# Ledger of designs, part 32: VHH binders against Glyoxylate/succinic semialdehyde reductase 2, chloroplastic (GLYR2)

Target 1, 314 residues: Glyoxylate/succinic semialdehyde reductase 2, chloroplastic (GLYR2), of Arabidopsis thaliana (Mouse-ear cress) (f4i907)
Amino acid sequence: LAYRVYSSLQSTTPSTRDELGTVSIGFLGMGIMGSPMAQNLIKAGCDVTVWNRTKSKCDPLVGLGAKYKSSPEEVTATCDLTFAMLADPESAIDVACGKNGAIFGISSGKGYVDVSTVDVASSILISKQIKDTGALFLEAPVSGSKKPAEDGQLIFLTAGDKPLYEKAAPFLDIMGKSKFYLGEVGNGAAMKLVVNMIMGSMMASFAEGILLSQKVGLDPNVLVEVVSQGAINAPMYSLKGPSMIKSVYPTAFPLKHQQKDMRLALGLAESVSQSTPIAAAANELYKVAKSYGLSDEDFSAVIEALKAAKSREA
Short names: E, the ipSAE of ESMFold2; O, the ipSAE of OpenDDE; V2, 0.75 times the mean of E and O plus 0.25 times the DockQ between their complexes.

## First folded at step 20 (VHH; framework vhh_enristomig)

Design w03 (from r03 with G55D D56Y; at its last look DockQ between E and O 0.05; V2 from the best seeds 0.00; counts 0 for: pae E 9.1 > 2, grease 24.8 > 24.2, placed apart)
Fold by OpenDDE, look of step 20:
Structure w03 (fold): chain B 314 residues (1-314), chain A 120 residues (1-120)
Amino acid sequence: as target 1 above (314 residues)
Amino acid sequence: EVQLLESGGGEVQPGGSLRLSCAASGFTFSDYAISWYRQAPGKQREWVSTIYDSDYTYYAKSVKGRFTISRDNAKNTLYLQMSSLRAEDTAVYYCARVYETDLWGYEDSWGQGTLVTVKP
C-alpha cells in the first residue's frame, strides 16, 4: 500500500477571512507552544476561546480578544473546533479525559485536534474517548519550537479523521508552514518519534565524529565546516557543533526529552519487530549522559557520554 | 537597543548565598528565553541556566540543586538565586537573551557581567 504522502500542496483557496470567523475555536494549554499558536489564530481574526490550568497564562490572550473558559469541558461545549497543546502525555490525557475534561463538553459535529507530543498509545486512547462522544479527532503533533510557533512556521504531522483534517486545514495553515496527513491515529505520534529518533542518532554519530577528529589530530571546527558543505549537511551540525567542541550545551532541546523519545521510539520499533540497532546504541549513550546529571542540558551533551568512555579506556 | 544589565555580584564565603539580577530593556522581555552564563578566570564561558517560563527552567549539572533561575516579567528582570556557593563558582556572571530556532537557540545579546567571588 503505497502510502501516497499526499503532500496536498493543493493551494486550498485562501478561505476568505470571512470564513475563518464563522468557526468557534477552542485552545487548551497556554504554554510555550500553545500561547503563540493561539495568538496567531487570534491575530488572523479567529474567534478563540482559551483555557489553561494556570488562569493567568490566559491573560495575554484575553487581552488580545480571546474568550476565557474555566475548564476544558466548557471550552469544548462552546467551540466547534478545539486545539490542545499540552506538555506531556499525562497532561494531554487529563485535559481530554480527566475531571472537567474535553470529552464532557464535546459532542457530535465538533472536532478535537491534539497538537501535543504524545506516545502512540496515548493518542489512540484520547482518540477513542473523543470519538465515543460522537465528535471527530485529529492528532497533529508539531515539528518546531517556540519561535516557529510564534512565526506560524510549524510543521503539523496529522492523523485521524480526514473530514476533521480538512476542516482544520485553514487553521493549521495559520499556525504552520506545512501539514501532512498520515492516515490512522497513531501515525502522527509515530512519525514524530521516528523523526526524533533519527535526530538523536544523528547527533550521537556526529559526536563520535567530533571526538574522532580530535583524536586523530584534526581540527574539529574544520570538520564542522566540511560537514556543512557536504551531502550530510544538517542545520543541527553547524549550529551545535561549535558549542559541542567547547563543551557548552545550552538547552534548546533537553537531553532527558531526547532520551525519552529514543526510548519511546525503540518501544515502537519493538512493537512491530523492527530492528533499530543504531538507535539502540544511541539510546545507551543518552542514558549514560543522563546518569552523569546532564538531563537538563541540550541533547548535544550526549558527547559527554563518549568522553567518559574514553577516560575508562585510558 | 537591547540592553541587559547584571547586578548583585560580590564576595561571599563558601556555603553562602547570593542573588543576581539582570535588568532587561529595549525588547519585549516576556517573549524571550533568558540564560545565565559564567566565565571564570582563564576558563571558557560556560552555560549556567536558562528560563523560558516558570515551568521551563534548565540548569547545568554543576549548579543543579544549588541555583534557581527565575524571572519577573512585570519588572523585566531575570534572577539567579545561588546557594551553597563553592570556590569553583567564582566567575563573572552574564545574562543573555536567547534567540530560538527550530532545534537550536543562540544568545544574541549579552550583558556586561557581574563578578561573584567565593572566598573563605
Scores: ipSAE 0.260, ipTM 0.728, lowest interface PAE 2.0, mean pLDDT 91
Fold by ESMFold2, look of step 20:
Structure w03 (fold): chain B 314 residues (1-314), chain A 120 residues (1-120)
Amino acid sequence: as target 1 above (314 residues)
Amino acid sequence: EVQLLESGGGEVQPGGSLRLSCAASGFTFSDYAISWYRQAPGKQREWVSTIYDSDYTYYAKSVKGRFTISRDNAKNTLYLQMSSLRAEDTAVYYCARVYETDLWGYEDSWGQGTLVTVKP
């Protein structure tokens, strides 16, 4: 027994790139995020099998050396570990549990990692259906967009079966720069909402600061620099402050999505009787900015909700 | 994979000019905001300037009107044209890839830096 333990301690060293090819990888969904994620796995030497509802979306992946299967069921039947990146909760549920879905090919000894952005209830539903087959489940929603996906710089907010987290880790490291294990399914989605609630509240407060500095005759560019050198520094202030002062809001995170996340976070807070009055006030500003037609601008456009009516001639 | 390489530093007289370059590789350069930072001896790193993929530019007050940031997406190169240099501009200058996510906006990749010394 002692020798068995000693041998396993030696085997805990980081795996080499050659070991990546011993696990067959499925990838469901070749959209704007899924395609570059799967391409990074292929380029790293992984044995990848792909599927997409529109078959032609798989052609670039097959050209890079991927295998193709005609259904989620056939992908999970032939792969050890399957990732799913779908655009919405309905698609994520349908691919996992619907006709010819992943649950009909997956079984004990296999794993399903859902990297889709879904609500807590949908993730729990998918988890139950997958685990009822004897397979393991991990939710792994991402922080990042197309550019981080292409560059292998995503941040994974994972929750679910710890053994699957450990098995998936090398592949998550190919597709991202960091990963968090947050315990039970649902905690990944919840963490994303809480962080985005804080971010939205910070931006609203910063917008007030910019406008107040201007009204009292201070240089708002100096405000941005002063903030950047002190205890309240956040990269967001340095990155967005100058454009906000110029009233230009190049979209990195759409205002409509920040407002949605504020609403969902307030709902989460209500469900556990947690007071979040700062977020509630900030959400009102995002709603006003949406009413001004700024939904597709960057969330920093929330500053427009605080400006005098003459700037918004009607 | 991601690589940023600064060059063009050196010694210069007060009031002089230098042009810094940052050669980028391992990512789609044109899709990112790129920034210059600097770190004087014994000080924290400070932001100098940012250029967005839309070519909108921003400057710290201490350098505005003296420094010009630009990019050449065909050459994957970021530039900082520095003029009217002062002793307080003496620092190691870094370029950094900056990106924003639905959770995070921060600098994630840094070059090795290039030293600019303005003679006393």
Scores: ipSAE 0.012, ipTM 0.322, lowest interface PAE 9.1, mean pLDDT 85
ESMFold2 (binder alone), look of step 20: mean pLDDT 83; pTM 0.842

Design w04 (from r03 with E100H T101V; at its last look DockQ between E and O 0.67; V2 from the best seeds 0.00; counts 0 for: pae E 11.2 > 2)
Fold by OpenDDE, look of step 20:
Structure w04 (fold): chain B 314 residues (1-314), chain A 120 residues (1-120)
Amino acid sequence: as target 1 above (314 residues)
Amino acid sequence: EVQLLESGGGEVQPGGSLRLSCAASGFTFSDYAISWYRQAPGKQREWVSTIYDSGDTYYAKSVKGRFTISRDNAKNTLYLQMSSLRAEDTAVYYCARVYHVDLWGYEDSWGQGTLVTVKP
């Protein structure tokens, strides 16, 4: 089944500003990502109701014109479409399915869009619980961090009920620069794992390149420059390369999280009997780096695992 | 204008403790990750610790278990509690604002630094 990645670049006709205001939007979770996402919806003129475990985090949004409800249940009871952005799978499940959770307020005709980063199993679980109420479910994990969220430049990796995707599309366009529909629930989470797996593998490869360049008498800074101008250019090389060369790894993305993602991705690969030897090799390097106590440093610290290996061979 | 001002540096004996502060102004302090760096004489500046706006904390291997980063958003102040100090901890300590775009971050503002000297 050729999963036609419908890059819906189709310029959906700007739903008239008027149409956006007719849908009541709920937003659960006012964290680093959730708050700016909700703000963008409010700024766009959407009718937004917000909730967060810590009420005070809703205050800025309420100041902007958002409504407040005291529970996920109350939000989903009053809103046509509810977004959820939680920090972890446990929180995502709790907010959706726990006490006073979304499932107790949501019903047929309504939609739940989980933009949280969760594992495949969690996404499926939440989907099932939401759908058992008669409501529609869409996972929509995001690529991007706080700044993209603030700027409405997120990438949404969506999967689940297609009708809900279509309904949510205008709002996703407010919060992001692109959106993908990936089919069945779980595929969004899977895509994220795959992407992060690639990223981790690329970094490990790049680290090898740096060390090899040094070993053969090349200036690794020149390598970084050459790479930046070629077909294999990636922002992470230019941004992290110089620091890597200096053995400085300020945390932007913790190494432990990268390793976790590698592990999860390998598990995913195993579950479908897909060989991923490059990722497997990279994962071992990240594990080694963790064993060196570099878990909290940037994932680019994986280069230290390679350095240590060299010392054992000398 | 973004300003960061470190304080609390001084001389301390090995095994001692010291608390550094970084006073921030000119921006919404609570919205940013803030980091500590240090630079020893004749050495490169190295990352020490970062605290995110979420409260998540990260530490360099060399200081993990000995240093504690914290923040008081109400006071716009970053702290670094240092314990079990060693001679190798001698450095000028800098605080820096971290700007995250994606999985990438960079320091876009620095303080002037405060000197910590660990010597018997």
Scores: ipSAE 0.340, ipTM 0.774, lowest interface PAE 1.6, mean pLDDT 91
Fold by ESMFold2, look of step 20:
Structure w04 (fold): chain B 314 residues (1-314), chain A 120 residues (1-120)
Amino acid sequence: as target 1 above (314 residues)
Amino acid sequence: EVQLLESGGGEVQPGGSLRLSCAASGFTFSDYAISWYRQAPGKQREWVSTIYDSGDTYYAKSVKGRFTISRDNAKNTLYLQMSSLRAEDTAVYYCARVYHVDLWGYEDSWGQGTLVTVKP
């Protein structure tokens, strides 16, 4: 009786380590993104079982306390919730649905969270295969790359089975700084397209600003600094502006991929009769930059599309 | 400790060919994008080419179609095959490990460089 009264004075917030240890976690794929994501789960006290096509890639995880299984099927058979982080759609499909794939071990009451970067069609295919077993599916593509993955600063754009989103949320919070539930499978990939459409438009307008500043006799390096101190600041302006001024475009996001995302976003907009004239204009600049042979350079090379007759005349 | 060691530089005539190598150690080579950069005397370094862990390749406009980047993950070695060399290709060539932050990257480790001289 006294215990019941005393317990009402305790915090109602459970310990994250104790709560995390009640769910067995599978993690498929120990590449440049998957390895640090799984390491963060292990360091937070999660019960993690790992797999990778190259077994030695699992050794660091096992050294941190992870369990190992020799196939995706074995991982999903022994875990409540399995994350998959694969490099490409073919690998994501093969790991989920191929020989000894996740679908052969997963069943009702379990969940599969695909954090891979795949196209909408691939995500829908994997979703169907997983859900046909009676299990739940969540797509959760990420914004971020290796450093944010190591730092637990990823942004998850999730869509799929809402109960699985809620069950996965604590683990997504360990691996990232924010998460969004976007409804039906495919909406995660769609949100990423819309975000990248905005990003491509922002870079195009920034490129115009750099060139205009030069033409009117202003120092474009000062422009970058002024922008960084105000309401329109974005990390990409500070990170890419100095290189753009020097006409150097080391590739972090290929221009061809930005142009593809612009095209796909415009197609999406057409399908729902949404006007996106700024993105349409920006896409024309990316197409011009591709015609200059800049497809493999960083998307900031879009500034070359705005340069005058000297580039065109060459 | 990350180590990158370039080799294969030398003197060539215009139109000639060279193959540069970059031996890597101290990190899991297959997990990283690796780039070639070059620097002519008195100029800033300029990006030449990048190969990702996926095998995808990217080239600066000035070298596309003349240079080929490749990697041998079993030997932890990056290569740059240069052909149709021009006087403006004269530079010290560096390899660098690329570290990605979101949709962009930065070079966190550099080699000491190897000199390529194309006679005028």
Scores: ipSAE 0.000, ipTM 0.229, lowest interface PAE 11.2, mean pLDDT 85
ESMFold2 (binder alone), look of step 20: mean pLDDT 83; pTM 0.835

Design w05 (from r03 with E100M G105A; at its last look DockQ between E and O 0.09; V2 from the best seeds 0.00; counts 0 for: pae E 8.9 > 2, placed apart)
Fold by ESMFold2, look of step 20:
Structure w05 (fold): chain B 314 residues (1-314), chain A 120 residues (1-120)
Amino acid sequence: as target 1 above (314 residues)
Amino acid sequence: EVQLLESGGGEVQPGGSLRLSCAASGFTFSDYAISWYRQAPGKQREWVSTIYDSGDTYYAKSVKGRFTISRDNAKNTLYLQMSSLRAEDTAVYYCARVYMTDLWAYEDSWGQGTLVTVKP
């Protein structure tokens, strides 16, 4: 007559933090991103077991209450849900599938969530290897860097096994501000491409607005203010507008990368017969800006494509 | 809670120099680009200078060669060294954290400002 039921409180209760500790969490990789992510899980009350190739990187986590295991295999063998945050695709593959890798410790009933930033082919490879064990796989690449990781403000672009997405969601919420389930592995990269296409088109349109306002005798600084007070406000307009008016383009997102994303988005649109004429026009402006030698400037330098280079010297 | 506190404003003569500071707390200072902005009475805020976490620096044309932005990550402090000051530099100067998570969102955090007055 063993009484083994634990109260699973799905209703709102004061003990929500204690319930997070009922799922054993593995975390592979204590680098710049992984360490603060794991620390946020520990601080929230999760039962965390850590591993890193350089063992001493785990010492701060153990000092906060984490358990340590000497291999990815041992972590996945002892944990219900394992996150991996590795610096590059080769490391992500090696940790999952290499010697003493995660696949040797996981089985049916367990989940592997790869939060690394890897290419589609690498993620598909890891997914196949994990799922061949009977375990579930979720890719969850992040939007953000060290500072969002520390602040718990990452944005997760997830794809893979939906039951694992649902199981992982509370822990993703500890480490991030939002999460998306995008279906098949690889759809995270596609979503980034579509978003960047929109961003590039918005900047090109804004550049036209600045120049038109100047030509008709309006103060473009007032234009930026008017835009900031209404429904079309976007943070990048307020951030970049003043410097664009002064023809200064401090690099936050290189123009060459925005142009590449426009080109790739147009290719994706072609592959599914989706019309994207605004993006096509914007891409031509980014190509002109590159021809002016502005590839390494911020993508807001696209405004220069709408000017005659010699007329700016008059 | 993110906090930015500007200091070092005051009155100077034309051609004079002044050093502004921005003390940061509540976030990992070394991970962010930080900017100076200024606002004269009745005018919009305008960008002055930015320093990135890489150490790369950028300046508005009106201040390039006269102002120098720098950071001390050990002290969580941003600086603006202003030289060859002119009457048109009279404004309230703000520091601002620029927070952008790649493609999805960012948050501006602003200080209360410090007044710089260049005597006519």
Scores: ipSAE 0.012, ipTM 0.259, lowest interface PAE 8.9, mean pLDDT 84
Fold by OpenDDE, look of step 20:
Structure w05 (fold): chain B 314 residues (1-314), chain A 120 residues (1-120)
Amino acid sequence: as target 1 above (314 residues)
Amino acid sequence: EVQLLESGGGEVQPGGSLRLSCAASGFTFSDYAISWYRQAPGKQREWVSTIYDSGDTYYAKSVKGRFTISRDNAKNTLYLQMSSLRAEDTAVYYCARVYMTDLWAYEDSWGQGTLVTVKP
């Protein structure tokens, strides 16, 4: 199945500022990511209604001109298109399907866009419940953190109802620098796992490179520089390399979460009978690093797993 | 101007406890992750702990189970409760404002530090 990744880089004609204002937008979840995302929509002139479990988190948005509703149900009842950004799968499901959840207010002609990071099963579950109401569903997990969210530079990995993708596209363009339509629900979540799997594997490989360079008498700092100028350059190498060499791992992305993502990605691979031996090998290193008590350190601490292995062979 | 000011350092015996504070000003404290670092004499500065704006906490292996990071957003203050202190914990402790991304973190502001000495 040739998954035609439609890179919608097609310059959709900027829907006139006027057209954006005609769609009522709901936004559920005013956390680290949700708040700046919603703010960007408001700043762009969108009609935004906000909700959060903790009401006070909505105050800044209301101060900017957003409307407030007391439940997800009320938000979806009054809005044409509702975004949800929740912290975890449980929250995402609860907000969508729980008491006073989105499904009780949403109906035919409306859309639900879940930009939360959830597992494939959760995404499918939420999709089903939303669609059973007659509404459309789109998953749209994001690549990027708080700063990209603030700057409107997120990458949306979308999947689900294509008509909703098209409808949501102008709003995604406000909040992000790029968007991808990946087809069936679950593919967004899957893409995120695959990307994180690659990231974890790359880091493990890079760690091996650092240690090997040292072993052969090369300056690992020079390795970092050489890598940064070549075809294999990645921001993570230049940013994390120096610290790795110094054995300092300030947490940006916890090692335990990286290992979790590796595990989930391997599970995904298994489910489709896809061999991923590099990821499997990398995962074992992350497991070892966890066993060394490095779970809360940056995932770049995986290099410590390699160091320990060396000491056993000596 | 962003300012961070550490306090609470001093001399303590091995096994003792100490609580450090970091007073923040010049920015919206609640919107930022804040970290503790330490630098022992003749050693490189090392990461100790981070508390996110979400309240999530992370610790270096060397201090996990002994140190507790916390924050009071109403007071714009970061704390580090240190227990079961060891000689190797002797260092100047720094607080730093941190920008967090999915891939990396960087500190853009530092305090002047407070000295912790663990001596029998």
Scores: ipSAE 0.173, ipTM 0.675, lowest interface PAE 2.1, mean pLDDT 90
ESMFold2 (binder alone), look of step 20: mean pLDDT 85; pTM 0.853

Design w06 (from r03 with S54Y E100Q; at its last look DockQ between E and O 0.46; V2 from the best seeds 0.00; counts 0 for: pae E 10.6 > 2, framework grips, grease 24.5 > 24.2)
Fold by ESMFold2, look of step 20:
Structure w06 (fold): chain B 314 residues (1-314), chain A 120 residues (1-120)
Amino acid sequence: as target 1 above (314 residues)
Amino acid sequence: EVQLLESGGGEVQPGGSLRLSCAASGFTFSDYAISWYRQAPGKQREWVSTIYDYGDTYYAKSVKGRFTISRDNAKNTLYLQMSSLRAEDTAVYYCARVYQTDLWGYEDSWGQGTLVTVKP
């Protein structure tokens, strides 16, 4: 067929539980995040077809009523709407565009929603490859980890084809507690970077405050309390402050990942000529903390980069 | 009801060893990161170690190389093997369940504690 007609997805939006089963859903990737996401769709009554590089990871899903296909191509060939949740950009690209990849089964009238966490360039690449088939593309990276995924409490930062966002919305609502439509592909990944840039800068500034308070003879525990009672309160300060004062950094978000996000955010800022000098300075501190062997500690260990060498070694 | 019950505390000589246990019930133990904390008399509670559900372990600098955290998911039990004990390790030791977000985690459930005393 030489005929290339894009279908409207707007008229197929589900309105009841029975209508959730009228859209055939593909789900690629049954890892720590993908498996519970797909399980929530199945439990809600969706018609779900799954794939994973390691077939046995699909067994729990099949036991709940999912169908199985042996390749991403076969999933997209048989499904109206396919979600992909892969661990890294290389896997996300390979599943979409590699051998037996999603692009070889997907076509006009279908949609691909990449819920993986990838960089802007990777998301744009996948988008181009999918849209060249005539299909629609939506990036939808998530905020949340294993427990929110199991509980259907993820936050979706979506960007891409608006008709696909509208068609996917009921299924995103099954898997999450909120969703944002951010316009063009790349804006979801960009939003996540901007948020994490702010977080990293906040931690570096807070670390300076703790150390300054100590140097001038104030009680840093009182500083944490004062901050918590006022307009600059953030849960991060209350949760991390006491441990930072004691120089202990139990890992919730590894310092190496915060440093990577600072680097990527600075690259994004450069690409649009946006000055981010606070983030640049903070990134230098994260790089110093990495040089001290703190890469696997919590990102609050950035305070160690600000200590005098003698006091740090002691 | 989430329950965390520590045991294995006691008195020990400097340089000695102890093994602490934390028996967990009322939740899917294998799905959570679990931490050890300690609190010496008149001091604030401090983090000691965390083991994640995916197996990674983390330690406070004051105990790194001397303490080993582990878990037995079949028995719903967390362990802390303590070696080369010092007077400053004297404290009540608590286990805590960690609620995780994509940005950070916090402890949402605590045990009653077990006392470790390292003799002077």
Scores: ipSAE 0.000, ipTM 0.278, lowest interface PAE 10.6, mean pLDDT 87
Fold by OpenDDE, look of step 20:
Structure w06 (fold): chain B 314 residues (1-314), chain A 120 residues (1-120)
Amino acid sequence: as target 1 above (314 residues)
Amino acid sequence: EVQLLESGGGEVQPGGSLRLSCAASGFTFSDYAISWYRQAPGKQREWVSTIYDYGDTYYAKSVKGRFTISRDNAKNTLYLQMSSLRAEDTAVYYCARVYQTDLWGYEDSWGQGTLVTVKP
């Protein structure tokens, strides 16, 4: 079954500014990502109600015209569509299903869109609880960080109820530059793991290339330039390559998090009996790098694991 | 104009402590991650530590457990508390503003640096 990734860039006719204002939007979680996402919705003219465990984090949004509610339950009770951006799976579950959680206010005809980064099991759990109320559920983990969130340039990896995806689409377009519908709940989380797995593997391969170039007497800076102009170009090569060559690893994405993602991705692969030998090999390098105390450095520090191996052969 | 000004450098004995400051101006300090770098004589500039706008901190292996990065957003100031200083910590220390993309960060502004000398 050729999963036709319908990149339906169908130019959804700009839902008239008027149509966006008719849907009441809830937004749970005013953290690093949630706050700017909600701000973008407000700036676009959406009717937004906000909640956060720490109330004061809602103040800037309220100052922009958002409404405030004291619990997730109250937000979902009053809003047609509720977004949630929480820091971790535990928080996501608690906000959705815990005391005064979203499930106690939400009902048939309403939608819950969890844009939190959670594991597959957590996403399925939240989905089930939301759907048991009669409401619709969509996971929509994001690719991007704070700046993309501020700029409305996120990539949404969505999965779950298709009707809710369609309903949420105009709002996702406010907060992001692209969105994907990936089918069944859990696929969003899975996609994120797969992407990060690829990224980790690419970095490890690139690190090998740098060291090999040096070993054979090539200028690794020239390698970076050659790669940047070729078909295998990726922004991370040009951005991180020079620093890697200098053995400087300023943390943009911590190595420990990359290794975690590798571990989770390998677990996912195992669960479906898929062989991923390249990722497995890369993961071992990240583990070695962690053992060298490089957990808090950028994931590009994986190159140090390869350097150490050389010293043992010599 | 974005400005970063380091201070607090000086001479200290091995095992001693020193606190560096970086005063920031010309931008919304609280919205940015800020990093410390250092450059020893004849060596390449190396990353020391980063503190994000949301408070997370990261350290190079060489300084972990000895250095503490912090910030006061109300004062637009970055700090580096250094303890258990070693001779190898001798360097010019720089603060730098970090621009964060999706998965990448890079320094787009630098201070002039402050010299730290660890010697008996």
Scores: ipSAE 0.361, ipTM 0.772, lowest interface PAE 1.5, mean pLDDT 92
ESMFold2 (binder alone), look of step 20: mean pLDDT 85; pTM 0.853

